# Designs tried in a protein design chat: VH-VL binders against Protein cereblon (ohgt). Part 1

No score or structure here was measured in a lab: all are predicted.

Target 1, 230 residues: Protein cereblon (ohgt), of Drosophila ananassae (Fruit fly) (b3m1f2r157to386)
Amino acid sequence: LSRVPGVDYLEHILFPGEVLPFMIDGSLFDDEMPGLDGLIFGVGFPLMQPPEDNPHKLYGVTCQVYEKGESGRQLVFYKSRALQRIVINCDDIQGPPQYIARNPTSKCFSKVKILPEYFLPEPLKCVDMGSMSRFRDIPSMRDKYRRYQLSSTPWPADACQEYAYEEIVERARKKLEIHKIDTMPRCPIQLSFWLVRNLHLTEKMMRLTFLTDSVNTRLQLIGSTLKEES
Structure headers, positions and changes below count from the first letter of each chain, unless a header shows other numbers; Kabat numbers aren't used for antibody chains.
F stands for the ipSAE by ESMFold2-Fast; E and O both for that by ESMFold2, at different seeds; each is averaged over both directions (binder to target, target to binder). V2 = 0.75 x the mean of E and O + 0.25 x the DockQ between their complexes.
[cut] stands for letters that were removed.
The coordinates of atoms that the task and the answers printed are left out; those that the model quotes come from them. Centres of patches stay.

## First folded at step 2 (VH-VL; from r3 with heavy chain F100S D101S Y102S)

Design r3s
Fold by ESMFold2, look of step 4:
Structure r3s (fold): chain C 230 residues (1-230), chain A 121 residues (1-121), chain B 112 residues (1-112)
Amino acid sequence: as target 1 above (230 residues)
Amino acid sequence: QVQLVQSGAEVKKPGASVKVSCKASGYTFTNYGMNWMRQAPGQGLEWMGWINTYTGEPTYADKFQGRVTFTLDTSISTAYMELSRLRSDDTAVYYCARGSSSGDSTWFDPWGQGTLVTVSS
Amino acid sequence: DVVMTQSPLSLPVTLGQPASISCRSSQSLLHSTGYNYLHWYLQKPGQSPQLLIYLGSNRASGVPDRFSGSGSGTDFTLKISRVEAEDVGVYYCMQALQTPYTFGQGTKLEIK
């Protein structure tokens, strides 16, 4: 379990990779506290329904300030980025939670559990086998080539689930605007969060995708939404 | 520096649609949500909903669900509000306003100058 | 919907005197974070609204010291310590704890 300072609350779900900007009164800064660069703080989602078997859980993310934005008025603009999903037992919160914009040096702390991101890679799609790649493009050899690829993975084929990873990527690429497609990450973990942020999922689906620790399951949930909407 | 400039006044007949634009300047458009309000002549303010300018996801007040559509053109830092099946009681000044953050849209600063929409036969 | 009730609805004030505007909500606006999601706006004649006070008591940029906000839960007050001619307009409170966000009816401040 990790200890995260400065728990704040949002009325909607923020996913890892998403930017959380905020403004604070710049008159709060002085020589002792010149700014918030690099600050890591927690953000909770008190309006998200927890699972029925975990009614006392508060779900959230860690955020880190990475940029001081454009200032024009008395208010100073900061950008933070959500990093990791967390869960908190509400009884473990110490100190009054404060909105970061009002109390940037909050003494509110809690023990948090950083939620894992489990990903079992898709079964082997292509392994460089020296000259054996020549057989990939020959139709009569395709089945034997596929069986060889499966036998050379570090995982038993029976333990690897069939995943629609490439199908989900193709459906998403067809639905998204061209400029968004160029920013599509290749890491499956980052991709699962990027898809949630860039597709207009229902609030129910946003909750379900946030609550799952399996990247494979999250991608499958997203994929089901793409089929349903399409 | 931070400005929201709305499209000009509109006169519409009942049953028509109106599309109001709100062009932002002086800040990074996608870092702040956009809220829409209206004010009927001589009356108070009414919140219509908001749109997440980063994801493009709109949220509508129930009263307007099914008649209002929020859209964006992020390439020109512009938000749009379209209200369909206009009635005479939709006559109002329509405002856009920048929310306090991209992930939280609780207080509004600044507001656009307002767009008068008049619905009359 | 959270109902916001302002009083008075009309407030004639002598120039240089204090003014006080009350705002009550049908539900507590105190979030579990300790913040009250209550904001105040001023709409001067012929202008769009402008933010005065956010989160119950914080003055927005450029707002004079004579404006202050107080209160918690369901009862909130905006005070002007000495009314100036430029303070004329309609004052609105707004709750932003629950959607739909809702405004009070407005309090029209006039110099008498």
Scores: ipSAE 0.000, ipTM 0.419, lowest interface PAE 15.5, mean pLDDT 75
Fold by ESMFold2 at other seeds, look of step 4:
Structure r3s (fold): chain C 230 residues (1-230), chain A 121 residues (1-121), chain B 112 residues (1-112)
Amino acid sequence: as target 1 above (230 residues)
Amino acid sequence: QVQLVQSGAEVKKPGASVKVSCKASGYTFTNYGMNWMRQAPGQGLEWMGWINTYTGEPTYADKFQGRVTFTLDTSISTAYMELSRLRSDDTAVYYCARGSSSGDSTWFDPWGQGTLVTVSS
Amino acid sequence: DVVMTQSPLSLPVTLGQPASISCRSSQSLLHSTGYNYLHWYLQKPGQSPQLLIYLGSNRASGVPDRFSGSGSGTDFTLKISRVEAEDVGVYYCMQALQTPYTFGQGTKLEIK
């Protein structure tokens, strides 16, 4: 990935979908940057311990400014929203990063790697393809049969509910205020981030759920917290 | 390989100035602040200040305000420290050191090899 | 200025035995981020200082596991679980919470 966003530090972990408000000294704008509308920037979490296999990495999110608020004499208020989890090699950071509470700077840049979000609702099940199954037994056709099998056995949305997904949803409904439940997303990827935002997870669980690229594993970690006694 | 290579030893008379260079290699120079320390013979370490290599803004320890100047030549990845109005108690080994990438430039790795500055009449 | 006080100033040790160096600051070094801005350096004879421990307890790259840092606030400790001949030198703690950054007086570790 060839992105060079502004990089700032945040004292706590921010998940995709969360709002990050900030104020900036308007005198920091120049001819090339009259404001921050639509700006995409990086936010790193220096407090979050990296995984053992990546000890020199800074984890964070991309954020995009979506609202310019009230402006005082020198201060300009912005709201941004976290979009994607990222990882940064600290050696790639160009310029001194600042804590976002101290006036973020657009003069600190880095290349980032956008972290993937994997979700597999269930293991593949062999399907009866009728006459197509005879191609499996023909050596010259086995490769085409295997590719057809993969393309013709989509991951059904209903199976997500049986895997553990439905249990996590039901448990979350019982722990959350009613008005929040109406905003619960149906997509498992969005749900995993929404649950972190709306549940009171420990700092350790926040780290574990952030570091996981598997949405299945993230949901299981969240679910384990929901099953504990009140 | 990250390296800091400093200029050679200097002998100066009281009242003169000295300028020590520190050439960086193996990393993006402007991503890390440059710190300056000194160590008098047989003594401990003393921080003199640092310079933000991206903005060029120096920060000096109060003791050296008005006598020390930090400058940069980013085209050759080199930092400079100039100490003026030298006194005999300025005799020391002077070190440059690369600051950290997290927050301010707060821990130093690596250090240069040191430059002995001797001030004698 | 934040005053850093090390003890002992001289530390003769037997090869293979543990060693411990104390560092105390005149002010808390605990930042609101939860990090202690306290670092440890080793200056071997005839060499430049090298980073051992940063932010109180994190080992720098290439530093053996026998070195550990602990403590918080104003009281910090560097421990060597089993001293080796290559550990000889002067150990410095340094605070970097606020400028001017300040070093302790140093602890000279020698083999008996």
Scores: ipSAE 0.006, ipTM 0.439, lowest interface PAE 14.3, mean pLDDT 76

## First folded at step 4 (VH-VL; from r3s with heavy chain T30R P110Y)

Design c4
Fold by ESMFold2 at other seeds, look of step 4:
Structure c4 (fold): chain C 230 residues (1-230), chain A 121 residues (1-121), chain B 112 residues (1-112)
Amino acid sequence: as target 1 above (230 residues)
Amino acid sequence: QVQLVQSGAEVKKPGASVKVSCKASGYTFRNYGMNWMRQAPGQGLEWMGWINTYTGEPTYADKFQGRVTFTLDTSISTAYMELSRLRSDDTAVYYCARGSSSGDSTWFDYWGQGTLVTVSS
Amino acid sequence: DVVMTQSPLSLPVTLGQPASISCRSSQSLLHSTGYNYLHWYLQKPGQSPQLLIYLGSNRASGVPDRFSGSGSGTDFTLKISRVEAEDVGVYYCMQALQTPYTFGQGTKLEIK
């Protein structure tokens, strides 16, 4: 028996880059719809404590469907990948929230705000171009996609930046299995989330890294955990 | 912060009814179902049912069907449990607990402080 | 109704030693999605219950990593790798696959 480990929607946090498999009633979607591949939906984390300045907010990620499995007439199997961190105002939620692991039977909608990924004191930011192109097709995200498109600045390779990542990468290699090191991303945004998943950080650190918008600050938090073992 | 505050202890005679309140704060009330449990003195926990806080639809354990009623006052984020035709074996601490979602409430992450209901003549 | 059976019902443990509590259901708690609808709670003396583990193996927020849950189907185990004084209380398993949700009888953990 071949088993694929997955991240449950019911878990505390799902990080960008993680895969979310699920099954839903096929009658909730039109099977003849041409845009089925690339469908984007929001996933909330009701168990993650929000920051004190946003006590009534629900944090989560967008997920994009990339695989539709063969199915019977009732349940359809999908695989999706988490893309961007989001926050929603719980008062904007329309419809009953349901956990994806219980085979949702109804639709739930909300306006969302895409959380930024930026570098302080270096305010340039870089996001995966492929992940942003799919946001324009979700009505709740059109304004966010337009703002991202206008504000996006490519981040070139920097000798100082490469040094900072190499130090963290070297320390992480002490804890990682050899086969995982080959999959280490070069994008600083993706690297910060990849490190959280692969270094098995504490629950507190996972929450702090998810809530931090500055990539450099997030990497520093991860690095401080690695120094504690020295 | 998430908090569930229940009404105070009650002393009732057999045949009477009791209504326990559970006031929620620190979260969006309609996004999480409300579960009710009880615990007789020195005994284990017993689930009584839950109410979908978005739709208002209750689900009752069969043992309590016909004697218990769950209601909501969404304007003050409060859930109520009313148990009628009280018997001496209804003496227990009654708990409210926040469920995992409004539409699929299966684990209970926050609990009220409990309300002792004593049924004696 | 799904019957939940815990063992042992009383568990005296020396501080710093591991502890293990078993929970058996009368029918499988494995949902078609692959998740087990089995949860663990701790009721400390004089307090309300608190969630420890949900869906068989997931630690609730704020629960120390010395607590772990395992098992599938009908047989589940809660483990404490190193018992501390604050772990004293009654541990309950609960199934939430089918209504009515049902609890085990409880396991009283106490320090020797």
Scores: ipSAE 0.005, ipTM 0.504, lowest interface PAE 11.1, mean pLDDT 75
Fold by ESMFold2 at other seeds, look of step 6:
Structure c4 (fold): chain C 230 residues (1-230), chain A 121 residues (1-121), chain B 112 residues (1-112)
Amino acid sequence: as target 1 above (230 residues)
Amino acid sequence: QVQLVQSGAEVKKPGASVKVSCKASGYTFRNYGMNWMRQAPGQGLEWMGWINTYTGEPTYADKFQGRVTFTLDTSISTAYMELSRLRSDDTAVYYCARGSSSGDSTWFDYWGQGTLVTVSS
Amino acid sequence: DVVMTQSPLSLPVTLGQPASISCRSSQSLLHSTGYNYLHWYLQKPGQSPQLLIYLGSNRASGVPDRFSGSGSGTDFTLKISRVEAEDVGVYYCMQALQTPYTFGQGTKLEIK
């Protein structure tokens, strides 16, 4: 569905919001020719194993160049930022792929599919039980209040618990330095990617968190690593 | 599941030639280059060259230039290595290995099982 | 051609102890973009080689955390934090900055 005029390989997983710096030979551009500023391109992760039900797929992100520097007349430094997760059918790739670490100006093209991000808010914050709500703010009564809310909500109990991610966020705060906590985003989608970047998860967990379209599931996967390490 | 399956062992006389096949499966063949290595008995690994699976352009190590030929049959995802004018010191296990990309092939993440070529009278 | 020199060539190790293998190149393997084109492989007895480390320090898929690569330029090191029985075999470094790609002589790791 979407068109990306350049696709390169990247040797590691890159999440939306991350910066991808690279350098190219500045002599590839005439003084009259514009550089790469604002260019949108794709990077794929050939070393990340796809899901078994999609063995022919290449997962990646779109990136956009936002900053140009100069190290000299010969090498030009660029920064790009990952925007959205994508998937590419490997059989649709035109041209010989190569790694961006060697030369980012690839003659490799493909159609891409932008992957969705699904999120449902915590349902317990939408339920208020008259006089029982006065116990919400008393710490010793908080679990009793939560149990009462679950028995009164129309949502299934397992669905409500799946989407209640606040405990995961609190465990992550315990592992993070105070200056990083100040940069924690409030948007759940951005938060899920921010947590992966700042918690330095294993390669397997980075793969699992990248592949899920459900923000709630991604946060629960992150939470499982916090339990296992503590 | 990425797999590279090579043809079986061969016994050759000096002066003959051998052609080893390497059939790839589990990935898009033209997106990753194919490298060839050999290993003489009791010795280390030696790179022979690679072929760009998208363009078909081979690169040979100078030591093998003029004796080795890399070819492809992309319709069956198969690479071939032919070594001519065999000598007794060409006795080795020959490996194919998938390169990191077809445009620039530097590390080898999947290897074939190896093909023993024995050159003797 | 770039000459790759490994040491030691033979490495007997006690189970559970660390191991370290050195690889030195005759030329710098650091590309102008900041990447070292140095890779490590393990050939277990009777098997094909398998990729352990690529670009100096990145673990290949399925490689345990006890393996790590370090170094830059001309001097590189592969470390195993705690040797297990399945780690026995011959370890090779390989440069891929320029053709022809060249391997070190190999380091045979074995249990004492």
Scores: ipSAE 0.342, ipTM 0.694, lowest interface PAE 3.6, mean pLDDT 82
Fold by ESMFold2, look of step 6:
Structure c4 (fold): chain C 230 residues (1-230), chain A 121 residues (1-121), chain B 112 residues (1-112)
Amino acid sequence: as target 1 above (230 residues)
Amino acid sequence: QVQLVQSGAEVKKPGASVKVSCKASGYTFRNYGMNWMRQAPGQGLEWMGWINTYTGEPTYADKFQGRVTFTLDTSISTAYMELSRLRSDDTAVYYCARGSSSGDSTWFDYWGQGTLVTVSS
Amino acid sequence: DVVMTQSPLSLPVTLGQPASISCRSSQSLLHSTGYNYLHWYLQKPGQSPQLLIYLGSNRASGVPDRFSGSGSGTDFTLKISRVEAEDVGVYYCMQALQTPYTFGQGTKLEIK
């Protein structure tokens, strides 16, 4: 397990890709890296732990500092971005944890385990290739036609989840303003976190989606919320 | 599951001392500070102070400074509050409550069941 | 010390109707990070207090959606959209921006 130099508490769930601004006492930086941009630290969500799970587990994210703002005399302003989901054994935490929103004054660190992100490859789908076949003989369109052809072969319904993925994306488009749709990522892992950030999911659903290692399952959970609202 | 279990009710005479225990279970004790409140009969809540469970450093409300002592036994995940030179107006239910963190204790998500301390002659 | 003032102190409510409790502080509770350090607790009859709302507007775990907190700075409001029998008790606001932490006087909610 890797040891991270900061493990602070955050009162809400933070998903990969979100920005976390904060201020801290400048004396909390490591002697060899004080005030260094690019620092990676951990943030835990003590209010997220469900009653039936081990209460000695703390779920959270790694964050990386990418911007140093205007500094006060004793406090330094930073912006960071959440990168990876993590889990911490609370017994491994060294130092008194503090909420990052209260400008931490004490060094706190722990061993962490980075949680995986699993995604099954997209199954091929069947479409009417007749309408697209005229592009096969156009040199600039040949690569697009080949990709389209590979993705359009039939797949047994019992083994395919492609319709659920496409349905979730289309339902999300109906809920979102046009300016947000332009920022929708194509990577399914990034998309799953982007949807949580941009859809107004309940706190219960945000906990469930955070705790899921399978991107396919996370997208299905998000999709179920969209169906219930519709 | 997080649980705070306090010691039983006590009856004391004026001038005596009382020591209330608060045993924590279901979480890493040193990661969350311990706060103490009291509630006189028919009255509201009053914060008495808190103790950093990692460092053992207490903070007392000015009203109780000099009469109250917070201590810990981390080996059994237990916090203690001792109130000395008791007066009749110290009759109250005393609560322990888990703070939001050990270094920054602002909201109290779990409370003990309360300990009634009665001071009478 | 920061003085917390609740109103009303007694709140009789018809079952199923909304309820609103105000809390006013003598100083701003808005922290430099943008959070308001104002929390709400409910003490049901014969029970210890329980956390309802933290940081002005966030519902604690297990608290029903009918509870909401709003406000900023010095003025805060707890709302119950439809009062149920289990909501009976005394509601307290508490500031935790600076020590000593201080509670409001309490608002006793009763079904009339």
Scores: ipSAE 0.229, ipTM 0.674, lowest interface PAE 4.9, mean pLDDT 80
Fold by ESMFold2, look of step 7:
Structure c4 (fold): chain C 230 residues (1-230), chain A 121 residues (1-121), chain B 112 residues (1-112)
Amino acid sequence: as target 1 above (230 residues)
Amino acid sequence: QVQLVQSGAEVKKPGASVKVSCKASGYTFRNYGMNWMRQAPGQGLEWMGWINTYTGEPTYADKFQGRVTFTLDTSISTAYMELSRLRSDDTAVYYCARGSSSGDSTWFDYWGQGTLVTVSS
Amino acid sequence: DVVMTQSPLSLPVTLGQPASISCRSSQSLLHSTGYNYLHWYLQKPGQSPQLLIYLGSNRASGVPDRFSGSGSGTDFTLKISRVEAEDVGVYYCMQALQTPYTFGQGTKLEIK
């Protein structure tokens, strides 16, 4: 578990990679930490319903300060970027939590648990197909090739389908502006969060995609929203 | 489920005091402030103040300063509102409501059922 | 104190038709962080108030999407795109930018 020096509330879900600008009372910083550059703090989403309707769990992200903006009188402007999904036991929160949008005036601390990001590459791409590999790229043979892959792998067919996300990437490319496509990450973990950030999902899908630890499942959830178009 | 359950209706004479309880359940009590409102018969809502459930520090609307006291019993997740020197125009339904956070408290997402306080001679 | 003024105070409406309620504050409710501290509540007959809209435009949990809030600064509007029988009651706006928090007078929505 890691302890963070600031735990604030945020009224919407924030995904890893998103920017969170904020203002804060400069008196909340120690003399031994004269600036916030590089500081990691937590934000929680009290309006997001947790799994199992557990009212004592607060989901959120860590954020890291990367830029100090122009200072106001006693309020200092900062930019931060969300890094990792976390969960907080509400009973571990020390201090009165406040919404970051209200320019927090007191310190609030908590232990946090960093949530994992699980990714497994598509199992069928790792199977040596021998001479059958020559049929992989022939469109008329695609179904037969796929059936053969499934029958010759030790993985269950449903698990193999869960890991296939290349179609999702291609559909997303069709919906996105060209300059955004140039910034699409190759890492599947980063890609899953990038897609959520750029595709403007519903609140229900934002919650579902945030709560899954499986990157493969997150990508499939995103893909399901792309398939629902007319 | 978040729930706020208030004490029952009260009938009081002018000059007396009343203490209304508000028992919270289904959430971490100290993380959300408690607000108090009242509503006279046939009239609108009036905010009376709130209490920071982490620190115990109350904030009172100026109109009620000196007559109202907010207190807590955190061991049973209960907030109290006491109004003294009652007058007939204090006849109202009194509500507790959970605020958006304990450090500041702006919107009220859960309300108690209300407690009717009647002040008559 | 911030004065909140609602219009109209009485709103008879035909089922299935849209409804619109205005709320004006005596000073701006726009916080320096870009949020408007204006909230909307509905009090159905015989019930406690319930939160409809927070921070000007965000629907509370369980509130149907036929309800929407808009506006900024001093002028805010609550709209119901298609009024249903269960929407009957008194609607209140409330400012929470500064204490004391203050409510509008209420708008009583009735079915014709």
Scores: ipSAE 0.193, ipTM 0.669, lowest interface PAE 5.0, mean pLDDT 82

